# VHH binders against UPF0159 protein Ta1429, part 6

Target 1, 206 residues: UPF0159 protein Ta1429, of Thermoplasma acidophilum (q9hib2r271to476)
Amino acid sequence: EKVRLIKYSNEREEMQKVLALLMYPFAEDASGIISRIKAMELSEASAILERIRDLRKNRRMKVGRPFEAVNYVFEVTTNYGAFRDLQRHRFLSIVRKPLTVSYGFDVPPIIAKMPDLSEEYAEAMKDAERVYRIIKERYGAWIAQYAVPFAYRYPVVFTTNLAEATYFIELRSTPQAHFDLRDIAIRMYNEIKSVHPSLAGIIKFV

## First folded at step 20 (VHH; from z3 with V103I)

Design j3
Fold by ESMFold2, fold request of step 21:
Structure j3 (fold): chain B 206 residues (1-206), chain A 122 residues (1-122)
Amino acid sequence: as target 1 above (206 residues)
Amino acid sequence: QVQLVESGGALVQPGGSLRLSCAASGFTFSEYKMRWYRQAPGKEREWVATISYEGGSTAYEDSVKGRFTISRDDARNTVYLQMNSLKPEDTAVYYCAKEGDYIKGSYEFDSWGQGTQVTVSS
C-alpha cells in the first residue's frame, strides 16, 4: 500500500486532550476543565471542533497548537524523488531502508499517457535494474544503491501530528502540487478520516 | 470470535440504488467504530466510509460523499451503507470492517468480513 497509517490513538481521548488545551487559557483551574470535558457528550465535542473549522477562512490560517497533541505514524512507499520533497516538511522521525529495485518504479502520469515514451521509460528502468543486480552481487547492496534511479520506490516510516499533517495535506493536495506529493497528501487525508472522523474535520482546504 | 457478514450486493443499472448490510457478532458492537471499504479488480482496497459510536461522527471518501450514507443499528448489531446514484466506477467488492481493540495506547488490526459484490452495469 502507498500510504498506511500504522499508529493512531483513541479519538475520544484525543478530542478531550485537544479541547482541554483549547480551553485552558480561559479557565481558573485545570482540574475543573478536565472534569467538564470528561462529562461532555461526543456530539457536543464534535460541534465545538466544527466551529473551530468554521473560523478558518483560508489555508494560511493554521490550526492551533492544541492539535499538535494528536500524533500519527505513517508508512509511505514512494519513489526517492518524492521522498526528498516529503522530508522538507516537519516530521518527528524518519526511518528508511537502502535504495533497491525490489518495490518497482513509478511512471509520471504525463509519460504514462504517451505509449512510445512509456516504453522507452520502462526499458531504461529495466536497464538500471540489471546494473543494480550486477553491482549488488559483486559489491553488496550498499554500493548498488548508486545504480537505482529516483523513480524506484521504497518504504519510509515517519511520525507527525494533526497540526503538521493539516498543513501538509492542505498545501500538497492542491492542483499546483507535484503529482506524487498530491497523491500522498490525499491518501493521508483519507487515512486520518477513516480513523478520526471528528478530528479530521479541521482539515478543511483539500 | 468476531464475525462480520456483508449482504445486499447486486447487479444494478447506473443511477440505481443499493443498501448494503453488515451483520456483526462476537463483540460489544456499540463500543466500536465501523467502516466500509471496497476493492475493484486489480486495484488496492480503498476506504469508503466510517461511522463512530453513538454521538460520534461519520466520514466519507470524497467521490462518494453526498451519494452514500453509512448508518448503524446498535440494537441489531448491524452497519449499513445506503448507496444512491450509483456509477460504473462504484463496481467493487464491498467489505465491512470493525476497528481493532484499543489497549494501552495501541490499536490491534481491524477485523474484516468476506465482502459482497456490487456491479453497476447497463
Scores: ipSAE 0.617, ipTM 0.869, lowest interface PAE 1.6, mean pLDDT 87
Fold by ESMFold2 at other seeds, last read:
Structure j3 (fold): chain B 206 residues (1-206), chain A 122 residues (1-122)
Amino acid sequence: as target 1 above (206 residues)
Amino acid sequence: QVQLVESGGALVQPGGSLRLSCAASGFTFSEYKMRWYRQAPGKEREWVATISYEGGSTAYEDSVKGRFTISRDDARNTVYLQMNSLKPEDTAVYYCAKEGDYIKGSYEFDSWGQGTQVTVSS
């Protein structure tokens, strides 16, 4: 699986938290807000989220800090080149393992269309695996990872929240985005929609 | 004890329509999100659509949005998938799924039906 959503919370509870945080600056005390939110029907909560979505006129209008209260854990398996670009999103909390040759490699689409060049590419990857094996045996996995070509894949776990996920998804789902990041963004969007259809509505510019 | 029985799968020509049904029993149907997944031969199972509790939202995978409609009838404990403008790429076994129980801050895995075959062939 290229993108897996491995941890998420109950949507009604998350919607209640977000609404409580949105209302807090305008309230006399927190306990009154909690009582009001607990009494709210799911349809009313969903309608409020829809109104908030409608106020966002373009992707530059962020969803707001209350949506940071909704957390997700993803596992993403992609090539190291794409992963390096993921790391530039400093709002993502990433947990990783050393690179290895065990998960296979990606062939860039332009190379995949050319049989002779694709064969040369695969042979180069075999050579890199041989070098990796030699270095790993002598110096261990952490040093050997630097011999792994960027095309190799590996799984990484990262934690994010709905506000950051919205920003990432809306930024990287555009046609101009690198194809690997665009694919990851769209898959993350689908994962969030599958479990949080109401909250996912805030992700507007996909 | 949870039972999910899909029906309505058939052979249909491109551009045609089908309505899938999933009869549910063994749980309080109105308290759970319901989902449709599909799996084409040799491919990973993919999410198609989700419908929330009463008053909640629906969501769709982009390739089916506008063509497929998920709905539920809580009185009959049934979830439906109306599939219009069917394409050969929609050929798959379609699975009804019940969202797992939310226990101690974590979701159990979904419960699945046995699936119903949809084939779109010219």
Scores: ipSAE 0.587, ipTM 0.858, lowest interface PAE 1.6, mean pLDDT 86

## First folded at step 21 (VHH; from z3 with S52N)

Design k11
Fold by ESMFold2 at other seeds, look of step 23:
Structure k11 (fold): chain B 206 residues (1-206), chain A 122 residues (1-122)
Amino acid sequence: as target 1 above (206 residues)
Amino acid sequence: QVQLVESGGALVQPGGSLRLSCAASGFTFSEYKMRWYRQAPGKEREWVATINYEGGSTAYEDSVKGRFTISRDDARNTVYLQMNSLKPEDTAVYYCAKEGDYVKGSYEFDSWGQGTQVTVSS
């Protein structure tokens, strides 16, 4: 799977945390606000989130700090070039495995459109795989990773929050984004929608 | 024990409509998110739609948004998928799923029905 949502929390509890953080600065009574939020039906809480969504007029208007309280863990299997671009974003933790040939390689769309270049590209990747396996047998996987072309894929685990995920998804889902990052962004969006349909509503500019 | 029984799958022409039903038992239906998934031959199972409880939000995979509507009837313990403007690429076995229990800070796997076949062909 290219994008897996490994960990997420109960949506009602997450929505309650977000609403508490949004409303507390304007409350006369902290206990009263918390009690009201705990008593909310999901429809009422969802309606408030939809109103907050409506206040955002463009993707440069950030969703706000309260949404940092909602956390996710993703595993993404992608090529090293896309991984370097992914690292430019503010994620809480990023862990990767050594590079390997086990997950196959990506062919850039511009090369894929040219049959002669596509064939030559695939042959170069097969040559690199052969060299990798020779080095791995003789010197081990750690050293062999230096022979892996960046087009090969490998899994990366990272944590993020809904505020940063919204920023990343809205930035990288545009046609101007690099094709690998756009695909990752759209898949992350679908993962969040599938488990947190109410909270995912804040992600507007996809 | 959790039981989910899908029905309503049929052969239909492109542009047609179907309504799928999922009868649920063995849990407090009104307290759980319900989902539809589908699996085309030779492909992995994919998410289609989610409906929250207590009148909460719905969400859809982009290719079905505007054409499919998920709904629920808590009095009858039933979730529905209304499918309009059907296309050949919608051909799949459709599965109803109950959100897993949230235990010790994480979700258990969803519970699944047996599926119902939808075929869209000319």
Scores: ipSAE 0.568, ipTM 0.843, lowest interface PAE 1.8, mean pLDDT 87
Fold by ESMFold2 at other seeds, fold request of step 26:
Structure k11 (fold): chain B 206 residues (1-206), chain A 122 residues (1-122)
Amino acid sequence: as target 1 above (206 residues)
Amino acid sequence: QVQLVESGGALVQPGGSLRLSCAASGFTFSEYKMRWYRQAPGKEREWVATINYEGGSTAYEDSVKGRFTISRDDARNTVYLQMNSLKPEDTAVYYCAKEGDYVKGSYEFDSWGQGTQVTVSS
């Protein structure tokens, strides 16, 4: 399944913002806290985040509100069955489209291993596509979407923040999570790690 | 202008080690995050590791964590990937990437090298 990180901000700037919000209540010298944060090497800032990570002993210990200040935009393309489960999680914003047959469909792994069943599955999806196109021509795309099986892929754009992403990733990356959601969670985690390696350290229980 | 040249790819036995290098030029190397990606035949390119600047954090994709180490030498404008305990599933073309510039609240596209082939086969 495809997960794209469309937008993220400069990590140093985001770390400075988070650290200012985290350190202010504990600062011995409030007048100097902003100056100290601006003067920090990236290694110093990272070390502070690592200490905060170490204080989280389990996933029930949520990351603090300062991490809500770090925002991401993702595009996720997954089968509609998985999307239904995904949308149960709180996100800052979800932009939805009508279901369509244009993005192809997923074949469950157990079926993919059996060539005859894979062919039968594909024929069923082809039949659904035929019905969809008839309804779309006659009644338009919004009505036709009801003929689309859940196996068809559905691209959505999500705006979220690091605190919410941490909650989702830690919840759905466990072996007990449905395979589709686990795959999305791990891909989101990797996208965040790839661009924000220091901030991603707060995502601990993967 | 930006140039990234990967080297060190080879054929190795399972359990073996390799060190990949990426020589960088055309930008102020010490100010940028550097990444490794890989692409196996018929698969999507996948992220492997990131190294921050100024002694900042590294991060790894879970399947390589503990086996691979990303490092950098800012004096030589070079990023490295030390690959230990290699497995057949590590077989791929490995690409070095420079994070794009952050301009007006947005990142430009990453710059990529040509890649170096790593093959892990019994």
Scores: ipSAE 0.592, ipTM 0.856, lowest interface PAE 1.7, mean pLDDT 87
Fold by ESMFold2, look of step 25:
Structure k11 (fold): chain B 206 residues (1-206), chain A 122 residues (1-122)
Amino acid sequence: as target 1 above (206 residues)
Amino acid sequence: QVQLVESGGALVQPGGSLRLSCAASGFTFSEYKMRWYRQAPGKEREWVATINYEGGSTAYEDSVKGRFTISRDDARNTVYLQMNSLKPEDTAVYYCAKEGDYVKGSYEFDSWGQGTQVTVSS
C-alpha cells in the first residue's frame, strides 16, 4: 500500500480535545467548558468544526494550533526521488534503513508511454540492481545503497498532526504539485477521512 | 455475535442507480461508525465511505464523492449506500463494516459482512 495510516486515536476524544483548546481562552471556568464539551453530541461538535472550516478563505489560512493536538502515524512507500521532496515538509520521520532494490522501481509516465525508452529504462534499472547486489555481498548494505537509483521505492514511517497534515494535503493536492506528492497527499486525505470523517472536514482546499 | 448482512447488489447499466442495505445485529448500532468497502476483481479491498454516529459527519473516497451517499437508520439498525451515476469501474463486491472497538489506545479490526455483488456493464 503506497500510503497507510497506521496509528490514530478515538475521534470523539480528539474532537473534545480540539474544542476545549478552541474555547478555553474565552471561558471563566475550565471545568465548566470541559463538562459542556463532554456532554456535546458529535453533530454539535461537527457543526463547530464546519464553522471553523468556513472561516478559512484560502489554503494559506492555517487551521490553528488546537488542531496540532490530533496526531497520526503514516507509512509511505514511494520512489526515493519523491521521498527527498517529501522531506522538505515539516513532518517528524523515522528512517532506519539504507536504500535498497527490494521494493521495486517506478517508471516515469512519459517514459512508460514510449516502448523503446521504457525497455532501455528497465535495462538500466536491472544493471543498477546487479551492481547493488554485488556490492552488498562484498561490502554490506550501507555501501551498496550508493548504487540505488532514485526511481527505486523507499518505505518510511513518519508522525504528523492534523494541522500539518492539512497544510501538506492542501498544498500538494493541487494540479501544480508533482504527481508523486499529489498522489501521496490525496491518499493521506482519504486515510484521514476514512477514520476521522468529522475532523477531516477541516481539510477544505483539496 | 456481530452480524452484518448486505443486500441490494445487482447488474445495472452505466449511468444507473442502485441502493445497498446492510442489516446489523449483535452490537449497539447507534454507538459505532459504519463503513462501506469494495473489492474489484484483481484488486485489494478499498474504502468507499464512512458515516459517524450521533449525527456526525460522512466522508467519501474521491472517486465516488457526489455520486454515492452513505446514510443510517438507527431505529432499524441499517446502513445504506445510495449509488448514482454508476460506472463500470464501480463493479465490485461491496462490504459493510462496523468500526472496531477502541481498546487501550488502539482500534481493533473492523467486523465485516459477506458482501453483495454490484456489476455495471452494458
Scores: ipSAE 0.566, ipTM 0.842, lowest interface PAE 1.7, mean pLDDT 86
Fold by ESMFold2 at other seeds, look of step 24:
Structure k11 (fold): chain B 206 residues (1-206), chain A 122 residues (1-122)
Amino acid sequence: as target 1 above (206 residues)
Amino acid sequence: QVQLVESGGALVQPGGSLRLSCAASGFTFSEYKMRWYRQAPGKEREWVATINYEGGSTAYEDSVKGRFTISRDDARNTVYLQMNSLKPEDTAVYYCAKEGDYVKGSYEFDSWGQGTQVTVSS
């Protein structure tokens, strides 16, 4: 599984937090607005979020800070090149394991089209795997990761929030984005939609 | 305890329509999100659609959006998937799923039906 949504919270509770933060500047008091929000049916809360979605006219119009209150943990399995690009998102906290050969490797499209070169590439990857396993047995996984070529995939875990996820998804889902990041962005979007269909509505420009 | 029974899978021509049903029992149906997933041979199981409870929103995977409609009938404890403009790529086993319970800050795993086969072939 290339993108897994590991942790997310109850959508009704997350919607209540977002609505409280959105409405507080216009409320007479915090206690009154919290009471009204707790009494809302999910359809009413969803309708308010849809109106907020409608106010966004383009992707440069950022979602508001209240959406930072909704948090997610993702595990993404990808090659080292894409991982380096994920690191550029400084508002995402990233935790990784040592590199390993256990998740297979990617073959660049230009190499895949050339049978002899594809065979040489696979042979080189097999050799690197052999060396990795020898080093891992003798010296452990941390040292063995030096033998893992960039093409190998590995899982990384990162945390984000709905505001940051919206920015990343809308930025990297464009046709101009590198294929690996575009694929990750679209899969993250689908994961969020699957568990938070109402909140996912704020992600508009995909 | 939880029972999810899918029905309506069939062989259909490209461009055709099917309506899947999922009869649910063993839980308070109206309090849970319901989902459809599918799994084609040799591929990962993929999310298709989610329907919220209490008149909340629906969401769809992009390749089915505009062609598939998820709905629910809380009086009959049934969730539906109306599939229009079917394509060969829609061929899969379709699974109904109940959202797991949210317990102490974590979701339990979803409960799954046995699936129903949809085949789109010309």
Scores: ipSAE 0.598, ipTM 0.861, lowest interface PAE 1.7, mean pLDDT 87
Fold by ESMFold2, fold request of step 26:
Structure k11 (fold): chain B 206 residues (1-206), chain A 122 residues (1-122)
Amino acid sequence: as target 1 above (206 residues)
Amino acid sequence: QVQLVESGGALVQPGGSLRLSCAASGFTFSEYKMRWYRQAPGKEREWVATINYEGGSTAYEDSVKGRFTISRDDARNTVYLQMNSLKPEDTAVYYCAKEGDYVKGSYEFDSWGQGTQVTVSS
């Protein structure tokens, strides 16, 4: 799977934490608002999150620091070019493996539409794989990394929070975004929606 | 033991409608999120929709949003998928799933049904 959500928390607990942080500055009594939040059904909590989402007029308006409290761990298998751009985003931590030919390579969409060019591209990638394996056998994997084209994939594990994920998804899901990052952003969005349908509602500009 | 039994799959014309059902047993149905997935021949399984408990939110994969509706009946321990405006690309085996237990800060894998075949063809 290109994008896999490895770890996420109980949505009710995360929603309660976010709502407490959002509503506390406006509360007459801290104990009263916390008690009300604890007693909420998910439908009521979701409706409040929808109202908060509606306050955002455009993607430049950030979701706010309370959403930094919701954390996710993702594994993304992507090419080096896309990974380089992923590194520019504020993720809490990143763990990665050395470059290798073991995960296959990506074909850019414009090349994929042209069968003859797509075959030529794939043959060039297979030639690079052959060179990588020769160098690895003779000189080890560390040196062989230099033979790996940017199109080859490798898995990376990173942590993020819902505020940063929202920023990334809304920025990179546009048609103008780099095609690899757009695909990653959309897949991350679907992963969050599948497990946190209420919280995912704050991701508005997709 | 968790048991999920899908039904309602059929052969249908493009533009038609179907209602899938998933009868659930072996757990406290009202306490869990429920999901639908589908798998077309030669394709990986993909998420279709999720429904929260307590009247919480639903969410849909973009290609089905507006055409499919997930719902649940806690009294009957049943989750439904209403599929309208069906297209040939909706042809797949549809699975319902129960969200796994949240144990020690992590979710266990979902439990799955056997699936029901939906075919959209003239």
Scores: ipSAE 0.619, ipTM 0.869, lowest interface PAE 1.5, mean pLDDT 87

